Miniprotein binders against Uncharacterized protein slr1840. Designs and how they scored, part 25

Target 1, 371 residues: Uncharacterized protein slr1840, of Synechocystis sp. (p73408)
Amino acid sequence: MRQILIAPDSFKGTLSAGEVCQIALDVLAPEFDCVAHPLADGGEGTLEAIANNLDGQWQTVRVQGPLPDQTVDACYLWLPQEETAVIEMARASGLPLVPVGEHNPEIATSYGTGELITHAARRGAKQIQLAIGGSATNDAGLGLLMALGWQFLDSQGQSVGWGGQALGKVAEIIPPVLNAFPQVTVLCDVTNPFYGANGAAQVYAPQKGADPAMVQRLDQGLRHFARVVREFDGFEINFPRAGAAGGMGGGVAWALETKIESGFTAIAKLTQLEQAMAGCDLVITGEGCFDHQSPQGKVVGGVLELAKKINKPAIIVAGQCQLSQTVLPNVLKIFSLVGPDMPLEKALQHPQTALKKRLVQVKQYLIQSQN

## First folded at step 8 (miniprotein)

Design k36 (from k0 with E7L E18M S42A Q76L)
Fold by ESMFold2-Fast, scan of step 8:
Structure k36 (fold): chain B 371 residues (1-371), chain A 82 residues (1-82)
Amino acid sequence: as target 1 above (371 residues)
Amino acid sequence: SDEEDLLRIALELYKLLMQARIIIERTGDPEQAKLVLEFAEALIEYARRLAEETGNPDLIQLVDKLLEYLQRLIELVRDKLS
């Protein structure tokens, strides 16, 4: 029997990576030895993907929500064997937590995400994997840092408070006294700088509730904070990737000396994807829209690069793909959910049916090719 | 809830639009961005129908803002193709 590793990303907006794995197991497992290895790009769904791969323990903590008068029960994943906590900031400080009509990045705070880090540290975490997708915030991680004991004061010596509006008020930075905190790795695939036309506020604040005037105020706040950080210790916060999660990528890289890794790279290391792949004869991977050259294709692209490195053949199952299989030397075949027999609209409305149909074709291909 | 599901779909749509913008700016290949934008366009029209069915004006407005963002990116691709 062939050993098959099923290592997909989610099909954005339709199927989770776990659901994709389950459908593949249902189709393939009677004829093949299948191992499910759901993946993620560091956005929402990351904790579920990791929990499916490792013996994780869910921790629920009541923390500050994204709005000042809001508290939320936020879950994070504790991995005792790895001495690692995996935190999705969106579960404490994310867009889905904000009631419709109340999105406001000038007041939204990342403080609750910092409370999760503090709780994980008390739990004994030596490493934190921090996924920063889906944020409601444009506060450069100030709330998170305040929860970790950092103080940011205005020109009158008072706390600047929370939200993106606080950035423009910062006159003095006081780091915490020597504290033993876990090493933080940030999971992020965007390359936007901290401020400017391609920065955090200009690109992302509109989806978080900002009108054009608010976007300009937020961008000026980020520029001001960048100057204050440079004056404090010489750090240049306006680097590619620093704009992620309303500038949190920059803020935590500066304050916590974090490495920013792609979500795929961090998850692949944590779940031992290369080792799992080495133990199999073939990899099946996929996502909703595949372009191996794009940031969108980072999970599938990463799986394919790894498979090539260790000489494993791969099959791609994608929602939509225009690439020829001859462009990808270790790819045996590409199966698109969308085709003459399955229009895009129908595939989006019935994603489980569309995926199952293509996986049956994958199964037939594999049985036929065994000769 | 349906409203929470729509907010999650809107977030996924935003990520697609953001990735398309990065492709346009960094790779200089507008044809590669086209695939992502076509998928986002189909998904946002689906989300628009769902939002209209909820009758919630805030959700309808959110989807309309995402559609506006999509149209701006499509215009950038057209400018580079010409």
Scores: ipSAE 0.000, ipTM 0.302, lowest interface PAE 16.3, mean pLDDT 82

Design k37 (from k0 with E4Y E7R L11F)
Fold by ESMFold2-Fast, scan of step 8:
Structure k37 (fold): chain B 371 residues (1-371), chain A 82 residues (1-82)
Amino acid sequence: as target 1 above (371 residues)
Amino acid sequence: SDEYDLRRIAFELYKLLEQARIIIERTGDPEQAKLVLEFAESLIEYARRLAEETGNPDLIQLVDKLLEYLQRLIEQVRDKLS
């Protein structure tokens, strides 16, 4: 085997996809012709993965943070050849930006994410890839839409203001006079509906600081807003995926006519993963944690399905113990970072060392099976 | 920054804990919840060390809160397995 594509996800909390690629290159490149193709699922590390694959330009903008009296310097990735901006909402409206003890989805706003979209549009973006993981918000994208010129008024004709608490106050919707903006594609892998037992507030608001009473108020706000949207233009906002990012999936699909697609699918298309894989003899992929209902995560699963489609063999390097023996026919071998020689705690404390040790075994396996 | 990276780790930890809680509440599968919590336990110990190294009291408090949540969920699972 001469040419190897290294196409991993990040090992969440320990190694970026780029770092995984670099360690693999350091171990394998002396013996093999390696190509790095770091990936992401639309969550943590998405901008870095895309920037490592394409000639992107970082843009830093001072915008509204998730809390009303907060401003943040948020960056997004501009891809001039693709006329595309890639925006992670978490960099402007994310939970990590909120100080400990101040998490509150009733007041947290997505306005800053809308400011990034506005900046990208003025830069000349024709397309926006919007990754909506890691949000601090439960405002159905109202803040984002307000930044784009939408008005939401209460029964007294005044602005409803920001935060999830604003949803239950909406009595009138006024769209912008001219809403010519870039085509927005939302990157989302959750299927939750807008409201209800499996909806945005019930499932995700607790992690954003909501107690049970607040969850109920937020869910009622989402239900109220869904009714107002239905009365406004007949749109049914309560569909699978609409609950993503505190209902932003629904809000932007309605207001901006966005498409919602898998983060992996969007990133794979943008980075031309299939073409890169076709040029190689073997794919090495991996991630730190598999879906507990499946031995394969979203990125690993997507890479393996694509490799199977174009008849390429694959090797998996995984951090977490596999719970299922289900594997695709084109998988040659699975290497776990955790094993008898590497306890989980040690792997988490020294992830570079753990990954290097396992990649040395991958190298030995490939040399032995070479022909 | 190390502080931002730790907040990212804390968020991933919280997602794991919420996933375990949902498994307990909806499926009643304590064995599946136990596996998620075991992974979270290992990751939270790593996060604790990083938080201590930063010397940031807010981050130390954040990890402590996540550890308390983890301990409560472990107790729920233990009760169901017994």
Scores: ipSAE 0.000, ipTM 0.228, lowest interface PAE 18.1, mean pLDDT 84

Design k39 (from k0 with I22D E38D E45D E53L)
Fold by ESMFold2-Fast, scan of step 8:
Structure k39 (fold): chain B 371 residues (1-371), chain A 82 residues (1-82)
Amino acid sequence: as target 1 above (371 residues)
Amino acid sequence: SDEEDLERIALELYKLLEQARDIIERTGDPEQAKLVLDFAESLIDYARRLAELTGNPDLIQLVDKLLEYLQRLIEQVRDKLS
């Protein structure tokens, strides 16, 4: 009996990685020895994917929400054996937490994310994995840093306060007396710089409620803060990835000396994906849309690179894919949910049915090839 | 709930758009970037239908504005591929 690793991403907007694994197990487990290893790219579903792979303890903390007068109950995952906390900033400072009509990146704060980091440190975390997707903020992580004891003062010696509007007011930076925190790794798959035409405000602030005038004010705030940071310690904050989460990528890299990794790379290391894959004969992976040219950090691409490295064959189950199976040297076959028998609209409306149908074909293929 | 599903779908649409941009910026395969954008547009249509089913005019208006913004971004990314 062949050992198969089921290592998919979520099918964005339709099925969680755990749901994909469950359907695959239901179809394949009677004929094959299957191991579920749901994955994520550092975005939504990351905590659930990690919890499924490791013995994790959910921690719920009441923290500052993205709006000044808002509090939220935010969950993070504590991994005691790894001495690691996994935090999704969107659970404390995310766009979905903002009520309809109240999206405003000039006032939205990342302070609550900093409170989660503080709670995890007090819990005993030596490492923090910080996923920064889905932010409501354009504050360069200033709120987060304030929660960690950093002070940002205006020209009158008063706190600049919260939100993207605070960036343009910063005249003085005071680090905490003891700047000793767990090692933070930021999970980031975007390449945008801190400011400019391709920067945090110009590219992402409109989704967070900014009109063109506000976008310009926010970009000028980021530019001002970059200048102040450069004057403070010589750090150049305007680098690729620094624009992630309204400049938080830059802010925490500067202040906390963070490592920045693709979400997939960090999750694969944490869940010991390579070791799990080495113990199997074959990997089945998938996502809603597959592209072998995707950067390292996208789940299917990362799984395939790893499978090639350790000489394991792979099968892909994707929502849609135009790639020939001959283009990918370690891939035995690609199964697309969308095809002549399953139009895209039907697959989106009935994703579990569409996936099960393709997994039955995967099973038939594997039985035939096992002879 | 349908409202929670819509918020989740909107966030996933944003991620797909980021994926397409990354492919373009990495000198990736333009045909693969187009496939990601086509899938994102299909999810936009699905999200519009879900919003209509909620019957909540404030949510429908917000989703419409968000989806219009995302469609504009998809169009801007497609322009880089042309």
Scores: ipSAE 0.000, ipTM 0.145, lowest interface PAE 23.1, mean pLDDT 80

Design k40 (from k0 with E18D Q19A I22Y)
Fold by ESMFold2-Fast, scan of step 8:
Structure k40 (fold): chain B 371 residues (1-371), chain A 82 residues (1-82)
Amino acid sequence: as target 1 above (371 residues)
Amino acid sequence: SDEEDLERIALELYKLLDAARYIIERTGDPEQAKLVLEFAESLIEYARRLAEETGNPDLIQLVDKLLEYLQRLIEQVRDKLS
């Protein structure tokens, strides 16, 4: 009996990766031995995908929210076998936690994300996977670092306080006495630098509530902080991915000596995707891609590269597939949810039905190809 | 606007490459220089695509010079890390 690995991304806005796996299991498991391996790229659905692959314990911690007068109950995953915590910063410091009309990256703080890291470290974590998508902040991880014991002082020797507005006030940096933290790996798939026209403030601060004048002030603050960091220890903070999460990519790389990895790479390693794939005869992967704003997904791309590396055939199920790579020899067939029997509008309204219909065709294809 | 964007990007790239060269030459951290050069490489690839789309030979030549500068600095970092 063929062993099939079902390793999809979420179909953004419609189906979680776990839901995609369940529909595939319902269709294929009567005829094939199927293993579910839901994936993510470090964004939406990351903790859920990892929890479905590993025996994870949800930890709920009361922490500082993105706004100064806000507290939130934020969950992270504790993986006791791996001695690893998986933290999504958006659950403590994310844009969805801020009411419409109150978005303000000059005051929004990442302090709560640092409290999650502290809690995980006290729990006994040796490794932390930190997904930094969806931030409300433009504080270069200043709040996060303060929660870890870093002090940032102004010219009068007082704390600079929280928010992106604090960056321009930093005159002195005092690192924590205990600097023996778990190894932090940042999951980041944007390439933006710390400051400038393609930097954190110019590109992302408008989405977080900044008007043009505020964007300029925030960018000036990031430039100032970059100078202070260079004077402190010679570190050049303005590199690709340093702009992620309002400069947090840069701030934590500097202060915590973090590795920055693509979300897919980190998740694939953590869940042992290559090992799971090696144990199967074929992989089925997929992503949503229902509109022009949904390019070829990083999860599907990563799965296909791994499958090619270990000589496993692959099938792709996608909403609207941007893949026209006929040269990829290990791809047996691509199935689009949108087709003559399933118009885009209908697929968007009934994604579970659309996916099931295509998986029935995948099943028929696989049965036919065995004969 | 693409031509004006390219001129601005080229200026930023020269500054970035000069910063990497300074780090290399001043008993600096070759690992830090490597990070700056990797950033510059990504921007040069973007600038090259934009320059080719404009069809302007002066802009294409400008990007080619930036790529040559980048390659020389990458070789220096490789030698320092060996």
Scores: ipSAE 0.000, ipTM 0.102, lowest interface PAE 25.5, mean pLDDT 83

Design k41 (from k0 with Y14L E18W I22S)
Fold by ESMFold2-Fast, scan of step 8:
Structure k41 (fold): chain B 371 residues (1-371), chain A 82 residues (1-82)
Amino acid sequence: as target 1 above (371 residues)
Amino acid sequence: SDEEDLERIALELLKLLWQARSIIERTGDPEQAKLVLEFAESLIEYARRLAEETGNPDLIQLVDKLLEYLQRLIEQVRDKLS
């Protein structure tokens, strides 16, 4: 009996990675030995995908929200066997938590994300995976660091307060006393530097509510903070990826000495994807790509690279895709949900039915290739 | 006051110990870190005597924690230099 690893991303807006796996198991498991290994890229669905792969415990903590007068119940995933916590900053400091019309990166704080990190450390975490997508903030992680005991003071010796507006006021930095602290790995898929034309404020602050004048003030605040950090301990905070999450990538790399990895790479390591794939004869991966301009995602691409490295054949099941300019010889066949027998409109109305139909064709293809 | 002086000294020590740690972790220059730690050691010895003279248990405990941090960093530098 052929061993099949089912390692998909979510079909964004329609099916979770876990749901994709369940439909594939229902179709394929009667004739093949299937292992479900749902994946993510560090964005939406990341905690759920990891919880499906590992014996995880959900932790709910009441923390500071992105707005000063807001509190939220935010959950993170505790993995007791791995002594690892997985935290999505967006669950405490994310854009979706801000009411329509109240988006403001000058006041939005990452303090609540720091409270989640503190809770995880107290629970006994040796490692923390911090996914920083979906932020409401442009505060360089200042709120997060304040929750961890860092003090940032203005020229009068008073706390600078919260939000992106605080960065330009920092005159003095006081670090906390050294304690045993977990190793933090930041999951980051963008390469933007801390400040400048391609920096945190210029590129991402508009979607967080900033007008052009506010973008300029925020960028100047990031530049000022970079100078203060350099004068404090010589750290150069303006590097590729430092601009992620309103500069949080830079702030935590400086203050917590973090590792930075792509979301897929961190999740693949944590879930032992390469080991799981090596134990199978074939991998099935996929995503809900209904965008003709972007037929391959981070997860599918990463799975295919691993499959090529260890000489495993792959099948792709995607919502809608075109052939990549890069041809991978280990890909046996690509199945699209949208096709001559399944128009786009029908696939969007009935995604479970469309996926099941294509998986039946995958099953038929696999049986045919055996005989 | 002695308490206010000690608070200022403690803040300076925290900055020096962080700077030494940052040098060790990022540049790997143990000689530069050693110089910072030698200065911190002289300052913390003074702080310890001052804290003991105040009889304030919170200040004594704070200085003891800083001394433990300092000794840990000195050991890291010693390992790199040997």
Scores: ipSAE 0.231, ipTM 0.685, lowest interface PAE 3.8, mean pLDDT 86

Design k42 (from k0 with L11W K15A E18M)
Fold by ESMFold2-Fast, scan of step 8:
Structure k42 (fold): chain B 371 residues (1-371), chain A 82 residues (1-82)
Amino acid sequence: as target 1 above (371 residues)
Amino acid sequence: SDEEDLERIAWELYALLMQARIIIERTGDPEQAKLVLEFAESLIEYARRLAEETGNPDLIQLVDKLLEYLQRLIEQVRDKLS
């Protein structure tokens, strides 16, 4: 019996990676020996994908929300065997937590994300995987760092407070009393620098509620904070990826000496994807829209690169696919949910039905190729 | 182990100190902050004894730094109460 690894991303907006795996198991497991290995890229669905692969304990903590007068119940995943916590900043400091019409990166704080890190450290975490997608903030991780004991004072010796507006007020930095933090790895797939035309504020602050005047003030705040950090310890905070999550990428790299990795790479290592794939004869992977720009950047692309490296054949099941089969030598076949028998609107309205229909065709293909 | 116990206690102390800091900065309730700091004071004494028993200079230094921070927060609360 062929052993099949089912290693998909989510079909964003329609099906979670876990749901994709369950539908594939329902169709394929009667005929094949299937292993589910749902994946993510460090964005939406990351905690759920990891929890489906590893024996994790959900931790719910009441923390500061993105708005000053908001508290939220945020969950993170504790992995006791790995001594690792997996934290999505968006669950404490994310755009979805802000009511429509109240988005404001000048006041939005990452403080609650820092409270999750502190809670994980108290739990016994030696490693933290910090996914920084979906942020509401443009505070360079200032709130997060304050929660970890860093102090940022203005010219009058008082706390600068929270939000992107606080960055331009920083005159003095006081490091935390406790420096024994877990090792933090930031999961980030953007390359933007800390400030400037391609920086955090100019590129991402508008989607977080900033008007053009606010964007200019936020960028100036980031530039000011970069100067203060340089004066403090000589660190150059303006590097590629430092602009992620309103400058949090830069802030935590400076203050916590973090590594920054692609979300796929970090998740693949944590879930032992290569080992799982080596134990199988074939990999089935997929996502909602397969428009592969680089084999290194996307979940499907990463799975295909890994499968090629260890000489495993792959099948792709995608909502839509724009690439030619001939460009992908280790791919046996691509199955698109959208086709002559399944118009886009039908696939969007009935994604479970569309996916099941294609997986039945995958099953038929595999049985025929076996004979 | 005593070292593992001390690390857990140090993080518990740190969490209490951060909680007191939040109370002082956001709510302005110095009586509530005082209660949290008094509990932290009870734990710091136990942490000091454990650190001395380990003979580990890094853990002894860690507890000393936590004690210094606790004293600064107590002073801030005293100033607000007065």
Scores: ipSAE 0.005, ipTM 0.479, lowest interface PAE 10.0, mean pLDDT 85

Design k43 (from k0 with E12L K15E E18R)
Fold by ESMFold2-Fast, scan of step 8:
Structure k43 (fold): chain B 371 residues (1-371), chain A 82 residues (1-82)
Amino acid sequence: as target 1 above (371 residues)
Amino acid sequence: SDEEDLERIALLLYELLRQARIIIERTGDPEQAKLVLEFAESLIEYARRLAEETGNPDLIQLVDKLLEYLQRLIEQVRDKLS
């Protein structure tokens, strides 16, 4: 009996990675020895995918929301065996938590994300995986750092307060004296620098509620903060990835000496994907749609590169894919949910049925290829 | 470009739907989830208008189908709140 690793991303908006795995198990496990290994890229379904692979414990904490007068109940995943916490900043400081009409990156704060880090540290975390997608903020992680005991003062010796507007006011930085904290790894797939035409404010602040004048003020604030940081300890904050989450990538790299990894890479290491794949004869991966400019997303791409590295054949099951040809020699076949026998409308309305139909074809293909 | 704007809006909609589901399933705040869903509805309407302004019938058709799907997901998530 062939041993198959089922290592998909979520089919965004329709099926979780866990649901994809369960449907694959239901179809394939009677004929093959299957291992489920649901994955994510640091975005949708990340905590759920990790919890399904490891004995994860949900922690719910009431923290500061993105707006000054807002509190939210935010959850993170605690992995006791790994002494690791997995935190999505968007659950405490995310854009969707801001009511319609109140989006404002000049006042939105990342303080609540810092409170989650503090809670995880007190729980015993030695390592934190911090996913920074979906932020409401353009504060360079200032709020997060303030929650960790950092102080930022203006020229009058008063706290600069919260939000992207605070960056341009910073005159003095006071780090916490006795703060021992976990090693933080930031999960980040964007390459934007801290400031400038391709920086945090210019590229991402408009979706967070900024008009052109506000974008200019925010960019100037980031430039000012970069200068103050350089004067403080010589750190150059304007590097690729520093612009992620309104400059948080830069701020935490500077203040917490974080590692920055792609979401897939961090999750694959945490869940020991390479070891799981090495124990199988074949990997099946997939996602709900391919990127418009690339034939595969980050999870599928990462799985395929890993499978190639360790000489394992792969099959792709995708929601919508225009490419029928493989880009890597170890890819045996690509199955698309949408096709002549399954129109887009029907696949979207009945995604479980559509996926099961394609997995039955995968099973038939595998039985025929036994030689 | 309008096409790049539509891609960014689509990515934001996926993230909003993810966070709405998480709020419903994990944080336990149904009022917060309602606000997220209302914002997602406004953004879907904005994306539809932006697509129409491109004047490209193939892009309008593609985006319209995607937005119809995303709107249904928002309605399904909202139904979970009931």
Scores: ipSAE 0.000, ipTM 0.232, lowest interface PAE 17.8, mean pLDDT 81

Design k44 (from k0 with S42L L43F Y46R)
Fold by ESMFold2-Fast, scan of step 8:
Structure k44 (fold): chain B 371 residues (1-371), chain A 82 residues (1-82)
Amino acid sequence: as target 1 above (371 residues)
Amino acid sequence: SDEEDLERIALELYKLLEQARIIIERTGDPEQAKLVLEFAELFIERARRLAEETGNPDLIQLVDKLLEYLQRLIEQVRDKLS
């Protein structure tokens, strides 16, 4: 009996990775020995994917929201055996938490994300996986750092306060008097530097509510903060990936000496994906929109690279696919939910039905391939 | 193997004790002192667990003495915060 690893990403906007796995198990498990291994790239669905792979405990904490007068109930995942907490900053400091019309990166704070880190440390975390996608902020992680005991003072010796507008006011940095902190790994798939034309403010602040004048002020604030950090301890904060989450990538790398990894790489290591794949004869992977032009940082691309490395065949099930199968090594077949028999609108309205239909075809293909 | 971890934890407890004392006496910042106490409580639990697992009486005694000093410091800081 063939052993199959089911290792998909979410079909964003329609099905979670766990739901994809469950549908695949329902179709394939009667005929094949199946192992579910839902994945994510560090963005939407990351906590759910990890919780489905490991014995995870949800923690709900009342924390500071992205707006100064807002509190939110934010969940993070505690993994007791791994002594690891997995935190999505968007659940405390994310764009979805901001009401329509109130997006403002000059005032939005990452303080609540720092409160989650503190709670996880008290819980016993030795390591923290911090996914920084979906931020509402352009504060270089200043709020987060303030929650961890850092002080940032203006020229009058007063706290600079919260938000991206605070960056340009920083005149003095006072670090906390702590010797040991959980090791933080930032999950980040963007390469943007801290400031400049391709930096945090210029590229991402508009989607967070910034007009052109605000973008210029935010970028100037990031440049000012970079200079202050350099004067403080010689650290160069303007590096690729430092611009992630409004400069948080840079801020936490500097202050917490974080590791930065692609989301897929961190999740694959944490869930022992390569070991799971080695124990199987074939891997089935998938995502909502498959475009092989840039496989780096994408779940399907990462799964295919691992499968190639250990000589495992792969099948892809995708919502939409514009790539020819003939250019992919070790891929046996690609099944698209959208096709002549299934228009995009119908697949979007009935994603579970569309996926099940294609997985039945996968099953038939696998049965026939045994002969 | 666990001996080296226990020695490292004991050293970190000494450092946390000194840091909390400095915060209380010099800076007057109770919120920063509270952060150090939160980490000290976490290290107390880990140190206790490892000392029990190791079973080395000298290391257990060292950890117990550090825990007593840390508990007195915690009481002093909490009294100052109240």
Scores: ipSAE 0.000, ipTM 0.137, lowest interface PAE 21.5, mean pLDDT 81

